# VH-VL binders against q960a1r229to459, part 8

Target 1, 231 residues: q960a1r229to459
Amino acid sequence: LKGDRIELLLPKNIDQFKKFKKDRTVISSGLITRFVSTRNPKEFSQKWISTKYVKEFNEITVNKDSVVVGAALNIQKMADTLTSSLSINIGKEIDSFIQKFSSPQIANFATWTGAIISGAKSSLSVSDLLILFNVLDAKLTLLNNSGELTQVAIEEFAEKKLFATHTIVNAIFSRSLTGFLFCLKLGETSEQDSTNFNFAALVGNQVSRIFVGLGGQPKRLTSLEVHIDAL

## First folded at step 20 (VH-VL)

Design z1
Fold by ESMFold2, look of step 21:
Structure z1 (fold): chain C 231 residues (1-231), chain A 119 residues (1-119), chain B 106 residues (1-106)
Amino acid sequence: as target 1 above (231 residues)
Amino acid sequence: DVQLVQSGAEVKKPGASVKVSCKASGYTFTDYYMHWVRQAPGQGLEWIGYINPNRDYTDYADSVQGRFTITTDKSTSTAYMELSSLRSEDTATYYCARWGYDEYSFDYWGQGTTVTVSS
Amino acid sequence: DIVLTQSPATLSLSPGERATLSCRASQSVSFMNWYQQKPGKAPKRWIYDASNRATGVPARFSGSGSGTDYSLTINSLEAEDAATYYCQQYSTEPRTFGGGTKVEIK
């Protein structure tokens, strides 16, 4: 094993982040994200940049029709924001579902971004946070290597493996969602990684959204949605 | 009927700690977030932070981070706010306030607890 | 943090007059709430989401505004309206309050 020199920058806002990002690997406060190329081992040193102190990545914005959650926030803070900002029938269920995750103390130290990227990368694991994002039709704001911002649906982020080429800036949730949210997880324990099966349904919205987690990306049950919407 | 009843006034010296209670009744305590807000004499309102009683998660304003601790006792439907290393500038009335769903505002407030910090 | 600046600090008017209380945000916000506080009492929810009256608030109260500029209007001032009124935003965290406008009846 050979020790390389590593440089870590701690920008305070998105303008500084864009200016200093260049050829640096992004590090979050929870799971570490590496900006890699096909020849990472050929580098004699690595330059890293953190999202932890970037103001815009830590911001929460509640608009009339949306809630925006910065990428560096922990899972519990994101959950509290959604619970407080969405309709009662959706917010209360989010609160209840998140309670079933790992110990609240451990969850406080993990970012939602790390959990989403981990879930999106896996073809075998059942991710509770990923199914929640799918049922809520979450959008992600992404920063590409050129410093440009785009928005994509959570499904596209995972399908096109955009975690490999983009940095997540925030998540966007609609406040126009209506109806009732129902979430279920089954596993050996309440730990996040121990889930064998999960299920999430938003019913009574314009179009129902129903997902099941059996391993890998959550699967949308469009046949069931059509049946429910016909009632 | 929703009620938030706070503990009585406190007089403390600099460097001491104070713990203010807020007993809730008339609703399911764990269904609503509890926030704390303070008001220095003759001044406006300052948001301190909140607790989700269902998940025991707390968060605080940056301006007050480090000295405030918000807790609950679910068995008595009571929220607590503890402030350590008291300074004269902490002299204020401290309110608990419940966050109202669908109105997205503080719908019920405690009567306030005056904390006076003097040498 | 979003700073809310309320003006005037004190508004002294006669019964029947129209009172207008201003709240200006340091940056655009999507939501503005108003609370009424009488001396020695806790605040009460008064107006939420800029223009909706809380239960029991008289119809002479109305709220308006968007972006950075919000107002609370009392169409025909009554003696019971003497209080301090605070605006509050929750569009960004931390939730912040204005400095208050004290309404006095001559």
Scores: ipSAE 0.602, ipTM 0.828, lowest interface PAE 2.2, mean pLDDT 84
Fold by OpenDDE, look of step 21:
Structure z1 (fold): chain C 231 residues (1-231), chain A 119 residues (1-119), chain B 106 residues (1-106)
Amino acid sequence: as target 1 above (231 residues)
Amino acid sequence: DVQLVQSGAEVKKPGASVKVSCKASGYTFTDYYMHWVRQAPGQGLEWIGYINPNRDYTDYADSVQGRFTITTDKSTSTAYMELSSLRSEDTATYYCARWGYDEYSFDYWGQGTTVTVSS
Amino acid sequence: DIVLTQSPATLSLSPGERATLSCRASQSVSFMNWYQQKPGKAPKRWIYDASNRATGVPARFSGSGSGTDYSLTINSLEAEDAATYYCQQYSTEPRTFGGGTKVEIK
């Protein structure tokens, strides 16, 4: 789409995406747009590029040890993928957790990437997806301005505010996690992908992972992990 | 015992619609994804879509996107697939199939429903 | 989409013989399943995750493979083994099936 006010490019693969990105703002969807990355977040731009039709951003790959989910997929698809590809003790809880998502309407249209970025940017919101990614120790594949792909932990992504400089290509979830996942959320809202409180615990793994969300980034409860692992 | 029982054969004209049912029993209906697979006469198997009964989320193959709709009735543990704008190439036996956790395969299948589309 | 090519299309053998069915994927696959289908009947899960026999599957059946090449082997064919066998991958969406190998018993 070209116009005097706005231009939107729709690349079909990552190579085209790299080529077209240049000075364009990356968006995750055409309808409900959540910014994936901007080179100059303070600068207004009418040039856009979408991940919607980029092959690599829409792929789902299930490996023996990992699940890879493209960045352009919506929250529901991401959740279903994880539910279908992880152990039942983890996957079913994910399904249940997502079913209680605070904003089903947004969840149906928004990408998980958008939700993750929104959560990472916020100092106040409690992101359900963000805590889920943390408890599952998810990794993000990022594309930088040089066209290089790097893999980072979700914590690093948020801490370093990599959403400002990098484009999320996919998320990688380990299929090697064992045990049970427990998720809790309180304070649902129909307007946001956040709640007032959430909790996630993976127990029965070699190392327990426990997070709580009370605002901003989820906090890891290391002391509780140690306690549980000692039982 | 897990059972998937489908509705009977259908004969329709092009452009018509048909709704096939798949009643599940022997397990918690909402705990498993229900898929649909079709098989044209003398041909192989083609995956066409699925539904997560817990969240009523669906996904479809490109070949049927926009024409086929999968739904569920949790109260009766029944999955439905509505086929609209039927074409001759939609003539096939349609199977519901449960996706098994951890084993990552279709572990149970319905007996199939033959849908014939002819002028 | 991942294309699964099965070979041969038809396999005609005598009872007691060994049958080897091949399934080749257009790209590397992590999870491969096999289904048995008899005429007029629904498919039945036969082998899951490359090498695991489903419940009720005789020991003469075995699966193997990795990457792009998978196989189903029937050691000492029996008359009841006459069916079409389909491979199916779960590594990339959408899930896809092979074209099938029809096993006929002479």
Scores: ipSAE 0.568, ipTM 0.840, lowest interface PAE 1.1, mean pLDDT 90

Design z2
Fold by OpenDDE, look of step 21:
Structure z2 (fold): chain C 231 residues (1-231), chain A 119 residues (1-119), chain B 106 residues (1-106)
Amino acid sequence: as target 1 above (231 residues)
Amino acid sequence: DVQLVQSGAEVKKPGASVKVSCKASGYTFTDYYMHWVRQAPGQGLEWIGYINPSRDYTDYADSVQGRFTITTDKSTSTAYMELSSLRSEDTATYYCARWGYDEYSFDYWGQGTTVTVSS
Amino acid sequence: DIVLTQSPATLSLSPGERATLSCRASQSVSFMNWYQQKPGKAPKRWIYDASNRATGVPARFSGSGSGTDYSLTINSLEAEDAATYYCQQYSTEPRTFGGGTKVEIK
């Protein structure tokens, strides 16, 4: 789409995306998270590029040891993929956790990428997806301006504010996690993809992972992990 | 015992609609994804879609996208698939199939519902 | 989409013989399942995750393979084994099936 005011490119694969990304602002398919999901939302640009039709951003791959979810997929598709591909003790809890979203319609249309970026940018909101990614020790595949792909932990992504310089291509979840997942969230609003409080614990794994969200980045409860692992 | 019981055979004209049911029993209906697979006469199996009953989220194969709709009635543990704008190519036996956790396979199947589309 | 090619299309053997069914994927897959279907009946899960027999499946059935090449083997065929066997992958969406191998018992 070309016009005097705006241009939007719709690449079909990551190679085209790399080529077209030059001097363009990346947008996600999620309307509500569009501004937040852009790399430089504060900068005015009339040139846009979408991830919506990029093959690699829309792929789901289930490997023996990992699940890969493309960045252009909505929250529900991601959740369903994880539910279907992880152990029942983890996957069912993910499904339940996502089901409790106060705004299902928004969640269904918004990309998980947008939600993750929103959560990572915020110091006040409590992102359910962010805590889920943390507790599952998810990795993000990022595309930098040089066209190189790197994988980082979700914590690193947020800490280093990589959303400002990188494009999320996909998320990688380990299928090697064992045990049980417990998630809780409270204080949800219908207008936000976040809650006032959330909690996630993976127990029965080699190392327990426990996170709490009270605002901003989820806090890992290492002392509790140690305690549980000692039982 | 887990059972999936489907509705009876249907004969429709092109352009018509039909709704096939799949009643589940022997397990918690909302805990498992329900898929639909069809098989044209003398042909192989084709995956066509699924529903997550817990939230009624659906996904469809490109071949049926926009024409087929999968729904559930949780109170009766029944999955439905409505086939609209029927074409002759839609003539097939349609199966509901449960996707099993951990084993990543269709562990239980309905007996099938034959839908014939003919002028 | 991942294309699964099964061979042979038809396999006619006598009781007691060994049957080997092949399923080749267009790309590497992580999970391969096999289903048995008898005429006029619904498919039944037979082998899951390449090599695990489903409940009730006789020991004469075995599955193997990795990557792009998978196989289902029937040691010492019995009359009741006459059916069409389909392979199915769960690696990338959409989930796809092979064209099937029809096993006939002479």
Scores: ipSAE 0.181, ipTM 0.737, lowest interface PAE 2.4, mean pLDDT 89
Fold by ESMFold2, look of step 20:
Parts: sequence; structure tokens; C-alpha cells
Structure z2 (fold): chain C 231 residues (1-231), chain A 119 residues (1-119), chain B 106 residues (1-106)
Amino acid sequence: as target 1 above (231 residues)
Amino acid sequence: DVQLVQSGAEVKKPGASVKVSCKASGYTFTDYYMHWVRQAPGQGLEWIGYINPSRDYTDYADSVQGRFTITTDKSTSTAYMELSSLRSEDTATYYCARWGYDEYSFDYWGQGTTVTVSS
Amino acid sequence: DIVLTQSPATLSLSPGERATLSCRASQSVSFMNWYQQKPGKAPKRWIYDASNRATGVPARFSGSGSGTDYSLTINSLEAEDAATYYCQQYSTEPRTFGGGTKVEIK
């Protein structure tokens, strides 16, 4: 029987990653099974490069004004970091919301980047993690093929399909957010059901942020934000 | 009042295991992350790892991975730390400590559990 | 890992004297906490976010610093202040502690 050999490169820092990335499919250990099963098999590359052991992709930095979460972290570690580092009224809702859409088994296994990319690619699916990133005004640090770093809002990442041309290095969340976060997921009758509708609101901030998930990228309800802020 | 009460001192031989308990009271156990910190005799403090009790998710310092296991029993509001394949270097006082929100520091500590490993 | 170096290792002073404890980080940090530990007892939160006293901490204690250099000052040392004081950073993982400064009363 004929089989394929898989070549997997395991760089340990971003300089090695930049050097060896060319023409390789970027993977994380948390999503390899999901990545393989959801992509077109005829286009699947046999040359891979992992983010798992890249130091910079596994870093967490808590500054006065921001929390920076490396791209290789799993969903649960990211959630725990945000819960521990943001104000209690935002952090506890993040902790609660994760429980509504991700089992511990999946959250410990999947990277947040895999989930974000999956959500950003879909024109029909409603992503719970993507709406959370939108309501928190997340920024992404992206690496292009020339080794240059840029930062973009989560909305721009999805709108401009930057997942096709860039590698996510980290996410940046403001620690200046105030007020109360409210997140809602509606689907079938179980937590593992696909989401039909979701909603996320941060109220009592300088500018409220309110989003709905109706399919594809979350939609910002700026008219409602203005109304709520005027009360 | 918030209180963390740990199990009593242990004397163990090399190669054995130890399980230390930390019973929480005065707050909703699953609302706060529990950390473990150890202190060798006459020395400073070393962070071991933490558990999110609502998710049973743990993460550990690289220096201690493989031998520590942090668990909880939510029905008794108790966190546990188990250390296997004990070495004399594991002789220390082990503390549980709760992460305090909005102050970003350990706000309550258990009284400590001394584990002595000697042949 | 960020290494926190505390100095001096031991500070032996008389009551009423001013004590200054230093904590230097190997890299810039945004958050520095201090814990007091008396012999045979657990650490106790003392100063958080560089300069905020925890509840019940006497006003003679103050914290200061930024970047890589932090300090804890005891304005007028009292007998009950004899303890070891540990700094702790919360800016990168793993959270790390300094080696401690033992304050003794002569």
C-alpha cells in the first residue's frame, strides 16, 4: 500500500519560524484533526510548520493597558487569561460564555486561532468566539511572508480575508474596557449544537459595543449603541 | 469570611506520592482560580500552577510538569495537589492561594502543608 | 522566565528606623506585588500593583517603582514588621517571586 509522508517542522522561536515558513501549511497541535477533516483533501499539503513550540506564539503578556495572548494557546488558556486579567464584570462573563459553547475536552485541545480562522472563513456559520473577539475589540498581530508584523482589528482580519496571506502571532485585548459584558448563544437544545444566533454587548464602557451573529461575520449595531449610550 | 484550610503535614519516602487538600469556604468555589505555590525550607516561593475549578483546566510551570496533578472536588469546595515520584528536593511547604480579581494578586492563602521527603 | 532579585537578603534594623527593600526585575514588568511572611505562617498580601496597600496594612508601609526597579519602604520600623517580604510579578507567565528580604529587629 502507498502512503504519504508528512514533514512537520517544529521551530522554537519566531526567527526560526520566519526562516522556515515559506511554502508550508501552518498548523497548531490543537486543531490538526479538525484542520484535516474540514479542508479539501485534494489540496492538502504534506509540508507543515507548527506554531506549538514557537516561544513568541506561546507568550502571555499583561500590561497596564492590554493583555497579549499568543497564537498557539488553546481556547481555555486564553479564556482563563482574559478572565484573570480583565475587570471582574467582563472576565466572569467570558468564563461563563466559554462554557456555553465549548466543552472542556474541545477547549483544552483547540487553539483560539483555529476557531477564529474557521469563523472568519465562513459566510454562513455563526461563531461564538468570533463575536466575543468583536465585542472586546480584539486586535490581531499578523506576520506576512516578508517577515513584517502588522496589527489589525478583528473585523478587518475577516473582511479582508487576511487568514489567506498572514499568520496570526497574537491577539491583543484592551484592559481599559469597563462596564458589563453580556453574551448570549441560541441554537438547538444542547451546548454542542451549532449556533443559530448569538449576541454580545459591552455596556457602560466609554462607547458601548453591541454585536449580533446572524451568519458570517458578526454585525455591529452602531445605532443601538448610540441609543444606549444616550440613556 | 474567606478561608482556605489545608490538610496536615506529611512525611514520605522517595518514590511515594502525596496528595494535599485545600478546603475553601466563604465564597463560591468555582468563581475563583486556585493556585499552588511551594516553599523549600529556608527558601523563597515558587509558583507551581493553577486550576480553573469550573472547567477543571490546569496549567503548570515548565519546571514541575509531569509530576504534579491539580484537581478539585466541587461538591466539597476542595482543591487538591498530588505530587508523584517524590524526591528529597520536593521537601517544602505547599500553599494554596486564591487569585483575586481586579487586584491581580493572591488575596487569600491556605495555612500551608509541610511535606518532608526523606529516606 | 522573569527573574526578580531582591536586596538586601537580610536587613537588620532598630525600631523607628526606615527600611527600604529593593526588587529588580530581569525585564520590565507592569505589575509588582509584595507579600509579607512571618515564620511558620503563610504569605499575606501586602502591596499590590506596586503601591496599593492591602486591607489592614499599616500606613508606614509604602511601595513604589516601575519598569525594572521596585521598592518597599517601612517608614518607622516596628517590632511586628519583622518578617520576610517577597515581591512577585504579574506581567508574564510563569508568575515569579523574588528570593525575599528578611527584616530583623535588633
Scores: ipSAE 0.720, ipTM 0.879, lowest interface PAE 1.3, mean pLDDT 86

Design z3
Fold by OpenDDE, last read:
Structure z3 (fold): chain C 231 residues (1-231), chain A 119 residues (1-119), chain B 106 residues (1-106)
Amino acid sequence: as target 1 above (231 residues)
Amino acid sequence: DVQLVQSGAEVKKPGASVKVSCKASGYTFTDYYMHWVRQAPGQGLEWIGYINPSRDYTDYADSVQGRFTITTDKSTSTAYMELSSLRSEDTATYYCARWGYDEYSFDYWGQGTTVTVSS
Amino acid sequence: DIVLTQSPATLSLSPGERATLSCRASQSVSYMNWYQQKPGKAPKRWIYDASNRATGVPARFSGSGSGTDYSLTINSLEAEDAATYYCQQYSTEPRTFGGGTKVEIK
């Protein structure tokens, strides 16, 4: 699609995406909405590229040791995938946690990448997906401006603000996690995937992972992990 | 005991619509995802969609996208699939199937509902 | 989509014989399940995750395989084993099934 002020490319695969990504703003929609258009001054032309129709960004892969979720999928599809592919004691909790999302309708339309990026940018609200990704020790496959792919931990993505220079291709979750997942959230914000407080703990026959969100980025509670693991 | 009981056979003309039901019992309905799988006469099985009953979120195979709609009634633990704009190629036995945790397979199936589309 | 090719399409054997059913995937898969379906009946989960028998499945049934090649074996066929067996992959979405192998008992 090409207009007077906005140009939108709709690549069908990652190779096409790589070729045209430079100097374009990434969007998950195949359409330019009023909200997108209003961000552009009348005298300014902006170039966009969409992930919506990129084959690789819509793929789900279940391996023995991991599950891979494409970047173009909405929040609910991502959650359902994890629920369906992880152990019952983890998957059911994920399903329950996502049910408590603020503005549930957003989960059906917004991409999980959008939520992750929004959460990573925020210094005030806490992101539900961000804490979930942290407690699950998620990895992100990133595409840089040179067309190279790298894998990073979710913590590094947020800390280094890699969203400014990289495009998320997929998320990788371990399927070797055991034990029980506990997630809690309290409060609602005007932002998607945001709350006032959240808590996530993975405990069981493994090294415990415990995170709390009470403003800004999730914080790991290592002392509590050590205590629990010693029991 | 877990049971999935489906509605009876249907005969429709092309372009018509039909709604098939799948009543679940023996487990917490909202805790499991309900899938639909169809089987054309003498053919294999084809996954066509699913619903997350707790969120009423659905996803469909490309072959039925835009024509089929899966819904639930939590009060009766029933999943529905409405088949619209029916084609002859939609002639099949339709099964509801629960996706099981940990064992990553369809662990329980309905008895099937035969939908015949003929002019 | 991952295509699962089952062979043979039909297998006719006598009671007591050994049956080997093959399921080949168009690409490597991580999870393979098998379902038994008798005429006019719904499929039943039979083998899950390549080699695990579902509840109630006789010991004469076994599954094996990895990557692109999976198999279901029936040792010492019995009359009640007459059915069509379908493989199903859970490695990529959408989940897909094979065309089935019909086992007939002579």
Scores: ipSAE 0.904, ipTM 0.962, lowest interface PAE 0.4, mean pLDDT 92
Fold by OpenDDE, fold request of step 22:
Structure z3 (fold): chain C 231 residues (1-231), chain A 119 residues (1-119), chain B 106 residues (1-106)
Amino acid sequence: as target 1 above (231 residues)
Amino acid sequence: DVQLVQSGAEVKKPGASVKVSCKASGYTFTDYYMHWVRQAPGQGLEWIGYINPSRDYTDYADSVQGRFTITTDKSTSTAYMELSSLRSEDTATYYCARWGYDEYSFDYWGQGTTVTVSS
Amino acid sequence: DIVLTQSPATLSLSPGERATLSCRASQSVSYMNWYQQKPGKAPKRWIYDASNRATGVPARFSGSGSGTDYSLTINSLEAEDAATYYCQQYSTEPRTFGGGTKVEIK
């Protein structure tokens, strides 16, 4: 790098990450590329910390009742993990939904965390991953500035804008979900995890979850859920 | 019936490349992940990578990262593995194996392809 | 990576005897599978998810275990059971195999 010095730490475990994160900006590989391409390194100096090599952020754990996906994983790997670990009626739909991304290259390199955060920050963009996480009732393990880990629902993460104060460590998905998942999207872009419209519904012999994305946070269709569950 | 049929044995020099095929039949090819597992002579089994045929996404073991490429031809329901910059330690029998849903195991295996790397 | 240690490395028994194969994981695993491999042949799925026999597997074979300790048992050995048996975990990526236990029939 030319110009002002940019310091990037590459911690290997969460303890190192906790130690050094306090005065650094969290970055993924995709974000680094964007920074290099859009900003002049000569005019910008900052301390950065990467999740790329953090062991705990790269872990995939398949439990009997849940699947845990590390925050450093790319979108494709996350999708494969969910597809292979959830029921066939849910997993196959996830696979199909992710397959329809306009830019598979982005999905190959971008972390799912990056997409989730981008979606959560936006009031205009429609995030496919965000609606998927919502319909699946995903939980996020978050690391705060004090080094403490907490688990929150994806809805709470977005609503409270926890991305401003917390680092996502992993996502947790229930493997007890039954029924059928239906996902659709329109107007995908090749620039990021964005579309013009998306829809996701989990229905079956369980509490239904139905979301629509028209911009910003997906909207839950509770009335429709109640109606369907009463049938 | 599900079958995985692999290409024949290969003998290569160090530094060369080898490409092995695995033709799948008896099921919808794109519905299952295809994995590759190798076994050095007299040794155990080592997972080396997989491909999701539906999205052509691949992941590889660290031991072969950068030299190993898995591809598919959906029209022929065939998975390929290519290993470049061959080393003597790459001498092994290579197996394609389907990962079965719900049973979370390698439910079907190819017959194996022996790759010998020798100077 | 999760390390699976199988013991014993070799087990030599007579027909009719009981064989117990052990697979110990370096950490707790959710799914454990067993594969049978005969010389010059590909592995075959034998036991999946700790205790389920694959199609065609004789009833004399059984699997058990949880957490870090798993076992495959052959109640009454037959000559055809001579093979190497490998355990394999599905809990943490990457998927890993044990070193195998070679069962020999005297």
Scores: ipSAE 0.898, ipTM 0.951, lowest interface PAE 0.5, mean pLDDT 93
Fold by OpenDDE, fold request of step 22:
Structure z3 (fold): chain C 231 residues (1-231), chain A 119 residues (1-119), chain B 106 residues (1-106)
Amino acid sequence: as target 1 above (231 residues)
Amino acid sequence: DVQLVQSGAEVKKPGASVKVSCKASGYTFTDYYMHWVRQAPGQGLEWIGYINPSRDYTDYADSVQGRFTITTDKSTSTAYMELSSLRSEDTATYYCARWGYDEYSFDYWGQGTTVTVSS
Amino acid sequence: DIVLTQSPATLSLSPGERATLSCRASQSVSYMNWYQQKPGKAPKRWIYDASNRATGVPARFSGSGSGTDYSLTINSLEAEDAATYYCQQYSTEPRTFGGGTKVEIK
C-alpha cells in the first residue's frame, strides 16, 4: 500500500455504502471493506469503505425463526450471539467450539466475515467457522455490484466464489434447529488457528447435519446422516 | 439453588473509581453469560454490559464504554465491574443478572449494589 | 435502540380488580419478557417470551402480545402484587427495558 492514495470512506447508511461500492471490485469485507477503483486504469487508487457507521453491518436481530448477525461484528460477538439466541443444546456447543477456535485476541478483533472469506478462499486450511456455518445451514445476505441484496447458502457462497464479487452484509441462522450439536477440533495448539481437522454434527434434528473438515470446504457426510435419521 | 450475591453499597466522588462484585453459586459459572443492569433512583432499568466468562469477552453500552470494565475470577465464580471516571449520572443500583438459555431472559439477579456519586 | 413504552406509568386499583399493563415497542420485537420489582428489591423474572409464567408466578398473571404490542394482565389483584413491572425486549441489541408500570393496591 506504500505510495498508493488510499481514501477512507465513511458511509452513514446502507444507501451511501451502495453508492460508494458501485463500479468497484470487492477485495475484502468486514469493519473496513476495501475496493479497487477501475475508473482510472492509469492511476492505482484504492478506496476503503468503513462499515462502522452502517447499521445493517453492525446490527444483531433475533427473530422467532432466525438470528441475523451483521458482517462487521467480530468472531466472538457472533459466537456469543448464537450462544445466547439458540437452544442450550446447540448454543453451549457453539460457545465451547469457538472458545477453542483461536486466541482471544484474534476472535475479539477479526470479523467473522473475514474469517469466512479466508476459509472459503483456501483449499488447504481447515476453517472452524465454515464448518459451523455449514452444520447450522447458515445463509448469507450478499450485496452485488448492482446494489441488489440476495441470500445464498454458505455452500453456494464458497462454491461460486461469491466473495470476489459480493459484499457480505449479514449471516442468517435458523432458530428452528433441534437436537444436539457436537463439534470437535484437532490442532497442534489450542491458542493458534492451527486446526488440522474439525468435525460438526447436528443430531436429533429433522434432518441430521454432519460435516468433516479436512481442508477447504467441509465435506458433508450424507450417508451417515441418512443412517442416523433412520434409527 | 442458583444465587448471585453482590458486594455492599458504595459512595464515591466524581472522577473516582469503584469495583463491585457478583459471586455466583449453584451452577457452572463459565456456562452462562453474566450481564450488568443498572437502575438510577426512581428510574427504569438500563443494560450496561456483559461478559462471557469462558472467554472473558465483554461488550458495553455506549453510555459506559471506555469507563466501565467487567471481569471475572473463574476460581471464585465471581464477576466484577469496575466503574471508573464516575459521574453523578452513574448514581444507581447495579445488578448482575444471568442470561438464561432457551427462555431467553434474565433468569437470576443479584440483590443489587447501590453506587452513589456525589461531590 | 428499541424503545419500549409502558403505560400507564402508575396503576392504582383495588383488590380483586383486573389490571392490564401495556408495553409498546418502537419496532416489532420477537421476544418480550416481564420482570416484577418490589421496592428495595431486585427485579424478578415474571413472564418470559410474552406469555410464559416463570416458576412460582401465580396463575392470575398472564402475558400476551406480538409485534409491537405486548401486555401483562393480572386477573384478580392481590395485595402482594403491588410492584413495578418492567418489560424487556430481546429482538435487537442492545437489550432494552421499558420505563415500568407501578401497580398500587388501594
Scores: ipSAE 0.901, ipTM 0.965, lowest interface PAE 0.4, mean pLDDT 91
Fold by ESMFold2, fold request of step 22:
Structure z3 (fold): chain C 231 residues (1-231), chain A 119 residues (1-119), chain B 106 residues (1-106)
Amino acid sequence: as target 1 above (231 residues)
Amino acid sequence: DVQLVQSGAEVKKPGASVKVSCKASGYTFTDYYMHWVRQAPGQGLEWIGYINPSRDYTDYADSVQGRFTITTDKSTSTAYMELSSLRSEDTATYYCARWGYDEYSFDYWGQGTTVTVSS
Amino acid sequence: DIVLTQSPATLSLSPGERATLSCRASQSVSYMNWYQQKPGKAPKRWIYDASNRATGVPARFSGSGSGTDYSLTINSLEAEDAATYYCQQYSTEPRTFGGGTKVEIK
């Protein structure tokens, strides 16, 4: 582009981020390679703002009833945090499941928010991280264009396409979850990490949560939940 | 029984490196995260960082400089911590400690490795 | 980083006396753990999640507190209780420890 340059801002805290975000495309350092390689004209804004150095987006808070994971953390750090802070029957399955869908190289650098947004945008692909968020009933803290914070369930984020108008600040997971988590991924037998089908179930959590991924948003299997809960 | 056995004390000159080992037994090594904590003489305990042995993923406290490297050898169930460009203020006892699930605390500790940095 | 301030630095008491060790956090924390460390030895998990005794910890030890103020109490001090006790928070990274309270038996 003749006469134009890409402007990238690197705010250090959420107050700076709010001040400078107007009319800028938000990027994550873990997904910059994917963004560039797609070369989608809608994704090539000349004014960018990064979440990488925002203090609040890199924070982890463990409360008695919740764990809060900042939006700029990579997938592996998020998984390790959940594993260390949730009950053993849930945390160890999270640790195992991450290994099935993401190589260490990708998980160590890709942000969980990039993966969630990619999954939420797609009507055809099967997202392993998105089904995990659904089965754990994850909430997202979102920042709108006015600088206001709201919280929504992961299902609402995807259903209402809030990725178009909001920036993810953090994810909130309940530490009151009980029972057993089971996750399954079926995909290619080659080294490619695509998923054809996934399944996630949390059983024994007073009300079971069971999801299947067949393309697009994970589908909740409420009939199966009722059957399991009746036993 | 769970045991964490560390390598012996070391005396080093400033600018050298040290590598401390922590051999785990009595549990499946890759099922638990291993943390490192140090204690300078007469001081409290300082968390350094951890490793997820199944992924070789590490993360470190911001307060420590980028001179620490945590690794594992899964075939021997051993975690390692290497500290490069040693300074006199790195003189401390270094502990490995296992993170306990459901108790959210360090449930087992190595016996400690004293590293002394002197000219 | 959350700073944990322990007081007193040293507590010198006779056997049978009640010892109270304080730990104050620079901001509210959700998890406070306590470790016992004898000279030349590694720390041992002593109290976890404010009030739960680790396996093998005598019933004379109790923990309490919430928010920013936590304490460890030894109801009737015994000679084997001589050690340094450290508090440790698990609410934000990095996990941080207090400076310790050294308990001495007269």
Scores: ipSAE 0.763, ipTM 0.897, lowest interface PAE 1.0, mean pLDDT 85

